# VH-VL binders against q9lss7: the designs that were tried, part 21

Target 1, 226 residues: q9lss7
Amino acid sequence: MGNTSDDDKILSYEDVVLRRSDLDILNGPIFLNDRVIEFYLSFLSTVHSSTTISLIPPSIAFWISNCPDTEYLKDFMKPLNLRDKDLLILPVNDNSNVEVAEGGLHWSLLVYYKEANTFVHHDSYMGVNRWSAKQLFKAVSPFVSNGDASYKECTDTPQQKNGYDCGVFLLATARVICEWFSSGGMKNRDELWFANVKETVPDLVNHLREEILALIKKLMSESVSK

## First folded at step 4 (VH-VL)

Design ga28 (framework fv_gevokizumab)
Fold by ESMFold2-Fast, scan of step 4:
Structure ga28 (fold): chain C 226 residues (1-226), chain A 118 residues (1-118), chain B 107 residues (1-107)
Amino acid sequence: as target 1 above (226 residues)
Amino acid sequence: QVQLQESGPGLVKPSQTLSLTCSFSGFSLSTSGVGVGWIRQPSGKGLEWLAHIYWDDDKSYNPSLKSRLTISKDTSKNQVSLKITSVTAADTAVYFCARYPGSAFDYWGQGTLVTVSS
Amino acid sequence: DIQMTQSTSSLSASVGDRVTITCRASQGISNYLSWYQQKPGKAVKLLIYAASSLQSGVPSRFSGSGSGTDYTLTISSLQQEDFATYFCQQSYSTPYTFGQGTKLEIK
């Protein structure tokens, strides 16, 4: 019974093609896949249309973290213009096998904020991705700061209560940080986004799957009426 | 330094309500992401999770015991309480409380023995 | 409910031995698995979380591995203080469930 209808394209948004099976993932208590994460990060990029915010797709972050050749990495990074970015949003995955791009069991979030010259890691499962996050930090740091950026864990970041919502926490946290940045960042509050994340993310994660599903259905209907 | 300590009656008669208190230090249930759970162990048997409560008052109960269990917290006293109604000899066990930051029970109390007998 | 089964309830070993304890889940739990050590008169101690992450303060001779439904705890060189009962626990979904325990005994 090899039915391919679950792989039917349902929406093309920027560089992301969503498939029918992605709706089932959003409807269920199921681990979010790379496509759903990439889609919502791409959507946040269009909502927060600043030229100084960059939300990196999961596949790009994976490649950066696992590139063995420093010259190839330099060539790859140059067109991303990361030195011109004030905020970077980077998904972290515990998959280290370059032959399996959509592998891994846990998602977390790494954020770079230029004004503080600091990378902050948000991990909703006791910091289990900290080693993967540090590897990504080491790979990216030379391209945003002269290798002098700081790294820290957000030790009081909201924690998941199940085994499948790590991607939802990644997306909720990324959204709150983008909203914080677009509202003036440190210029208006003299502190990073930690209080905003702690206040907003716990409630947001209860509704984010439904909200993303509704967004996809809205975009599907708009593509038909276009 | 995180520490938890259980207190209970030691002996309870069948059909009565068992009340347990967990007192802790080194953390607060005002902190986002932290919870406290109760686990029990009958003599010579395995561990059975009973209930937990999170900083935001979100509560979870073992379905096999849910109708008999009530978990509550007093954040100002650094205490979590568990009540078990209509106890029987099957409720005789060592009762533990433990900190639960969402994924594992990382610090446990020493346990308090409760015997249900006439 | 997710059932957790440890392959043996007891295991005999000598100081210096490499010891492995196995845990199987009735369904995939995506590495949301912890290992605990219980000694008479002592608080239960978390050893490993997320299948392979070593808890702070736990000796490096302890390690965890596995994926899907099958997980193992390894003690690379058994010490006298390691004779205890070991439990696995899934944190994938409620109700949280434990294996029946494996008692590690001398000889």
Scores: ipSAE 0.095, ipTM 0.662, lowest interface PAE 5.9, mean pLDDT 87

Design ga29 (framework fv_gevokizumab)
Fold by ESMFold2-Fast, scan of step 4:
Structure ga29 (fold): chain C 226 residues (1-226), chain A 118 residues (1-118), chain B 107 residues (1-107)
Amino acid sequence: as target 1 above (226 residues)
Amino acid sequence: QVQLQESGPGLVKPSQTLSLTCSFSGFSLSTSGVGVGWIRQPSGKGLEWLAHIYWDDDKSYNPSLKSRLTISKDTSKNQVSLKITSVTAADTAVYFCARWPGSTFDYWGQGTLVTVSS
Amino acid sequence: DIQMTQSTSSLSASVGDRVTITCRASQGISNYLSWYQQKPGKAVKLLIYAASSLQSGVPSRFSGSGSGTDYTLTISSLQQEDFATYFCQQSYSTPYTFGQGTKLEIK
């Protein structure tokens, strides 16, 4: 007899394996973990099937930011072909206490847009990840097409109203930016996606958990049917 | 610079409605993510959060006081108001308003003392 | 509701001392913790947000640390102006709750 546990595999999607406990995270007022974030970024990559968009997994972004060996980093980055990317989506976490299992990490988003040669940081918690985002920016910047890339904070980015939705804001903002890019990108003001993020993210975060949960259940059903 | 200032009646009789106004400058409740909250402190006691209101008119209340509290804003006047009905001596406190940029109260008013006495 | 407990309501210290004030949440709050200072007869002042981020204009002798349920405010070398009451506050979930306060007094 087979009872499912919280650690049972429920869905394999691309390179991500989701477990039963990940559904519980989406159902509750609980921090999104690496797997849920990686899953949805992977899904966005599939939806926006452009060779010039790259959505980096959380584990890869963390490793890039914390790699102590410059030569090893160069070798690692080369096959990622970041110079061929027009839009780069990078999850940021503060990772200053990897020993805290329950919830010491904060999620935010770093985005590189080649046409503007600019990295933009979106942090739904008062910019608390600014230092971590700048570290990741400095590590990645040499490997994009223009070595003189600028860094800026989106100072009026939508802010969370609770302590557990930072990952949801990361995913909502990433989705809006991908949709903006796929719809033709920059108009003529160099305001990038800022208006789209401000308009769409506050409403989207109110139902994104439910939407992702429904997506996972749909994919589970489809995998059983195959 | 961000500044907040409370105004209130000073003295209120039991069973009456207490009305407080917070007037502020240096920020706007038109800005996404920003809110204003009310906190009180009875003499010699700790801080008690009462209510807050966000830029989008979303409101939260302390559950123990929710039935007596009404928070509202006038974005064009840079004002947030709090009403407390059916006051008793237990409502005697210094009342503060403070800016809420999403996760903390980063700037506070000086506080206004309200005494509930017959 | 999340309960915030400061281990002592009063603490005596001398100028130059290293002072530690502790705060415990009844559940994990993922670093959604602020520290406030209140001097007698004055407004409340934010010192630390996000458990360890120093507010602009606050002296570097103040620092915050901790994670999960346990958090600490440290004053590395106490100054005369630091004698005040210190409060922790969680912003993880409503209702927002404060610790009872720790009054730092002259030894």
Scores: ipSAE 0.054, ipTM 0.651, lowest interface PAE 6.0, mean pLDDT 87

Design ga3 (framework fv_gevokizumab)
Fold by ESMFold2-Fast, scan of step 4:
Structure ga3 (fold): chain C 226 residues (1-226), chain A 118 residues (1-118), chain B 107 residues (1-107)
Amino acid sequence: as target 1 above (226 residues)
Amino acid sequence: QVQLQESGPGLVKPSQTLSLTCSFSGFSLSTSGVGVGWIRQPSGKGLEWLAHIYWDDDKSYNPSLKSRLTISKDTSKNQVSLKITSVTAADTAVYFCARYPGSTFDYWGQGTLVTVSS
Amino acid sequence: DIQMTQSTSSLSASVGDRVTITCRASQGIRNYLSWYQQKPGKAVKLLIYAASSLQSGVPSRFSGSGSGTDYTLTISSLQQEDFATYFCQQSYSTPYTFGQGTKLEIK
């Protein structure tokens, strides 16, 4: 509690600074912003820090997708060491306006799995982000697979039932895929993580906002502990 | 090929319950991400969404009519049903069912006319 | 409830004309907007979903645009078969609501 402005900083976690307004977003039926998406992907990165999973922040994915200078992109990508990653998690946003980095109307998820040399797109709104996902795939592919990777849509990925939960579906799907990879599930299934996503994501999205909100409050209490 | 077909009584008396059935082919409600909804249109007026049901039995109702509406599905028969209780002349309309994959009604039935009169 | 308003209930046009039909939501709907075509005695047909995505099988002369509260359906070169009533619909939140319809009539 407290009388704080919507822009007051409430938590610094890794490279993300959350504000009071971000809690209001999680409490309501409201479209998730870049900060909430980045925060939870960063948290998943910490949970899976001993694995070869890389979770890319929304701002970095946006920049990669919209960079017009291919030589600068090459130099930027080198230190990310993506070729040493077995699983790459990339948030997709339909914003194509470089003047408005935090714009856009729809979130979806692009996943690269090295063992299959395949990018898979998960879109909870009838695949409307297909073009943006393919743009990001084309930009990233040379840095993970020399440009010979395949692209596919997950045609039976869970679908959202409202106009504001696309970001929640992105985060739920990313979490399930990271858990699948860390559990060694890849050893037993030709269908990748698709069965796990189909089984788990529909239930998870019903409480993920509350779960993330509780996580933020826990981290806030830990950071101020005297 | 996706097809939906509505069936109903044609005529129903005021205060009675109206029962409608939507039979469909070309898709199944055993598939994740898809649902079926009901929309009506009174003569010379616009479209009004009534209810929809998803593959996982999750149901949504128009709040103004919720107390009178019951939507159900029979996945094995490829059918979705809607019941409207305590009907009045205001319920006279063409009733449509349509496939709902979570954001739009992409395929519609031809509609069935229901008249509420004594 | 979100109110959907189409600026005109009827519009007259000739074959070959560029036609625009507008739809305004009472609040932001994040492109959760569909356009439908209704002809007398026929099933309602989806034309556009997600404000700008063309439904499979719909002629390329139809296009959708807009964002926030203001949306437009455009027919680039009107054909005889396009004389019909057009409805917009928001699916951002329940109850899902439709515009009142715009009847496109021959001039």
Scores: ipSAE 0.070, ipTM 0.668, lowest interface PAE 6.2, mean pLDDT 87

Design ga30 (framework fv_gevokizumab)
Fold by ESMFold2-Fast, scan of step 4:
Structure ga30 (fold): chain C 226 residues (1-226), chain A 118 residues (1-118), chain B 107 residues (1-107)
Amino acid sequence: as target 1 above (226 residues)
Amino acid sequence: QVQLQESGPGLVKPSQTLSLTCSFSGFSLSTSGVGVGWIRQPSGKGLEWLAHIYWDDDKSYNPSLKSRLTISKDTSKNQVSLKITSVTAADTAVYFCARYPGDTFDYWGQGTLVTVSS
Amino acid sequence: DIQMTQSTSSLSASVGDRVTITCRASQGISNYLSWYQQKPGKAVKLLIYAASSLQSGVPSRFSGSGSGTDYTLTISSLQQEDFATYFCQQSYSTPYTFGQGTKLEIK
């Protein structure tokens, strides 16, 4: 069962179409694919729709990082209105093959926070995506700062203990940072989200696959009933 | 400059408990994202993973040996210990400890030979 | 358990040869594969991690490739110090498992 008829489309949410095989990914100890990551980032975007948060889809982040034409990149970035955003959530993938857009073997998270003028990289597998994150930082930085933005690795970010949960750590960390921002961000604490990530992400990753699966099933049932 | 060194009794009698200590330098288990594991190799045979412990005291054991294994750490002394209860001749092997940053065993000790014999 | 199988337990070669050692996993391991070198009386040495990443200090003649279930270690021009036993290992899930080893011997 690997053909199109065996992998039915099960849910259309915003710009992402999930398939039945995506439920198998969430049910198992399996690397999260681009569709599951895009789906949950899109869901977080809906939850935080009244904020100045922008969550970039994996395919868009990949394209930005690999665009060789600076003028074309400028034209593409303009309608995204990134300068009007106070928080950017950017998924990082180590895929360097432009012919295979949904390849790669490791996910991590790059976050830009305007008030601190800083990009922070959260990598649940210490240092693996450092180069890919820096390339994305270099590509995005001119569109959100005057070229003076800082880049730092979150050296004490929660670490994965298996070969398949990097995407889950990406999504858990993104969710905690969005919640931190929506609760007042640095205005209430005069510090970044690092403590919130360290306190919340380790427990959240143990349940996030189940939460996302339950969310998808709920949305599927709502689509049928309405 | 990461170094690990195993120490143990060399000889242990059947049915007794085998205690091994791994002493290391060049890294600390107070740093997140790193662990230490134990691997053994019987003479002329392959490598068998036994257990590992992470910086946050999270432990994993080989299911085939789990009832006999206890791994622990002393972060202040840069040591990780492994105990194997009820040893038999099948436990005769070279025992290695190695640094485990979550994906690979990147630095190994020289190994310590343990012989189970009366 | 994920079973790791190396296609041969021994391989004969001469200095200057291109050598390939093959490793197959019983299921997909998403490139969570390491290659180790073991010489008699010496510590085990990591050569390759994440299927294709060269460990610092390891000569560039060593390379790793593969995906899914099938992986290879290549030595582009064999040197005298390369005669050793080579092991693959998956770190995708516990219990971590090793291949049986491939002993590289002088022809």
Scores: ipSAE 0.005, ipTM 0.521, lowest interface PAE 12.5, mean pLDDT 86

Design ga31 (framework fv_gevokizumab)
Fold by ESMFold2-Fast, scan of step 4:
Structure ga31 (fold): chain C 226 residues (1-226), chain A 118 residues (1-118), chain B 107 residues (1-107)
Amino acid sequence: as target 1 above (226 residues)
Amino acid sequence: QVQLQESGPGLVKPSQTLSLTCSFSGFSLSTSGVGVGWIRQPSGKGLEWLAHIYWDDDKSYNPSLKSRLTISKDTSKNQVSLKITSVTAADTAVYFCARYPGNTFDYWGQGTLVTVSS
Amino acid sequence: DIQMTQSTSSLSASVGDRVTITCRASQGISNYLSWYQQKPGKAVKLLIYAASSLQSGVPSRFSGSGSGTDYTLTISSLQQEDFATYFCQQSYSTPYTFGQGTKLEIK
């Protein structure tokens, strides 16, 4: 570089402020941070803005999962209007320390599909986040169903082949599921989006970092032009 | 129940090619998310990862040995093979195959001893 | 390559002891660490994956902990069948590398 700091603000998109160091994360074989995850989920939200899909930011999902009081949780959940949503996309992180919001070592995805009244967990590293996902499921379930929602693991979900791509798999899987829903997908509780995920995600993860990086660069360029 | 079994020549001469086969049951490489790898262990020494192959034919090799290694699979026979060219006494080891579901070797074969000597 | 170092190549213990075996990576490996058990002349057995996850069928006396570069395998109450060699392995990046092994011997 030469004239920019790794901490410099490079792009404001919706509620996300990306920094120079976030580009380095996308360029490298490096674990994705909360900001990159939130940025791409926000972008998907914009792409699917005409749908009843809600993509929850990592910080919000973390807070829901770790809320100390049921009354506070109830008041917090009301303005999110989750009962009006047909599909919820929820990032899961294994960070259990409430004093360290941006932490943890593994990302995975929890998805709620209203028509099937089912939460599905997609974990690209052998289901390691199963218990964290189930904690989030238990916290969210009362606000989207009558407390009778099912939970299941997608046991044959695409698996990562390295120690750092869990966030990329989260984002690729979220994107495929949003596209499945927006295209009017199959309305079968046993089949859901599983075939689409298995077919598309393995190839998508090979270029998603590059695609997101190109998107950020494009948005940076557009922010200077009227 | 997952089971893996290695087969090999037992004895091979220096400069020749060593061919090993891993036959398995209880899982298939037609299923996404799983692979099979090869690990070796010289007598009284540690474990050395050699190569692995995934269900989608994606292959990884130990860089120190890559020019000598070829890994392949026959999905219909539930077999994974490893070929090592130009062997020397340093290749004398017990060779293991193991199931690789992404980030760990969860089930191993019993190993096959290969001795490289004239 | 990532170097995996176990603090000792051998450790003597008695049945009923709490035993800890340590493993250090030359760089951060984000909990992509497995622990294996090997008995003389037998197949290698997975005990722990993802630093702290117990493999199905493995006794609960085995546990894993650690983060970053430093990891430990603990056996809370050593049994006769636990005398074996223990290896750590990183799967964070290729080439995957193993520790040199710690042989647990009868005191």
Scores: ipSAE 0.012, ipTM 0.594, lowest interface PAE 8.2, mean pLDDT 87

Design ga32 (framework fv_gevokizumab)
Fold by ESMFold2-Fast, scan of step 4:
Structure ga32 (fold): chain C 226 residues (1-226), chain A 118 residues (1-118), chain B 107 residues (1-107)
Amino acid sequence: as target 1 above (226 residues)
Amino acid sequence: QVQLQESGPGLVKPSQTLSLTCSFSGFSLSTSGVGVGWIRQPSGKGLEWLAEIYWDDDKSYNPSLKSRLTISKDTSKNQVSLKITSVTAADTAVYFCARYPGSTFDYWGQGTLVTVSS
Amino acid sequence: DIQMTQSTSSLSASVGDRVTITCRASQGISNYLSWYQQKPGKAVKLLIYAASSLQSGVPSRFSGSGSGTDYTLTISSLQQEDFATYFCQQSYSTPYTFGQGTKLEIK
């Protein structure tokens, strides 16, 4: 059945419950799981809570992409109030079916920027999630732009050099884009956030695991003291 | 379009340094996200990855050979070089260079045979 | 190091056959798998990357599938030009490693 120590709850942050095994993932050269990705996106939501940025959890993005009933999807989307948001951060994965595993998960990032009425896909692995990103784009577009938004690939987005850092690239890119938006967002008007991503993400991915691990340990310490 | 071509000495004596050059066209190592790697194939059919270098001069080496390998690039000449020190008969192989855009070797050179013999 | 094992070193087939070549990794590689074709006197050719993505210019009779540790290359209707050696390769972590190769031979 598994190791009970690895299943131990170590931190409750917003709607995310982290387990001891999640620390081992961050401490090693290992794929980031849904919980770590959701945790850090939730943390970025807290940091940028005074902005019109919405960061969507992986599980919510997955259900949006795979909802078979158009009317049910409309009812599900309504309370998310996405039309009130100027920047939307959406994690993309290559698993399109809850019934069966469809290969290993590859993480990438889809971003909607209201002022440009454009969805931009950032894929650190040669754009292999393009079809999954387009599926999510088509599902979300009617709820933010009445279906007339454009879609583009960031063809020169930073590329991973190993098989396990796709989630780290997702989180690093999401963080840089949120920081770009919060700083006024107009400095790179012709390039959106592309220059910031290209400049910052390659260095950030080298230490982001350590930063997230340190953050979790800090939050654990604070929760024990209270 | 994309083409890579290996060049080497053909014959090298045991204990000497083997120097290989990969010359390419149709892409540049000034382009973000692209690298060039070296793979060898001894007589028989097994492929062994040796080293790679990326646009940003980041380098990776096969740990079993790392102490003997040095990879370098000349971006202005569209060339990548590999040096292997202290060669033995076990280094006799066809040596390939290939373009690496971060996840696969999408274009390969024809290979150059290197024989280590006195 | 991640070991890549192809189930057979040689396979005999006839033109028109459906051919399946399998590759197993010693640990999960999350679809960071490529398939290559090697013919005597020709450059090694990429066929499939990311386990299932067809390289531009490669005929549609080639397809890749699989997940986790187990991956498959399928040729739906074998042509004369397809007799070659096929290699799988993981790019999940360094050192990148290749399967031993499967030589596809005329029956």
Scores: ipSAE 0.129, ipTM 0.680, lowest interface PAE 5.3, mean pLDDT 87

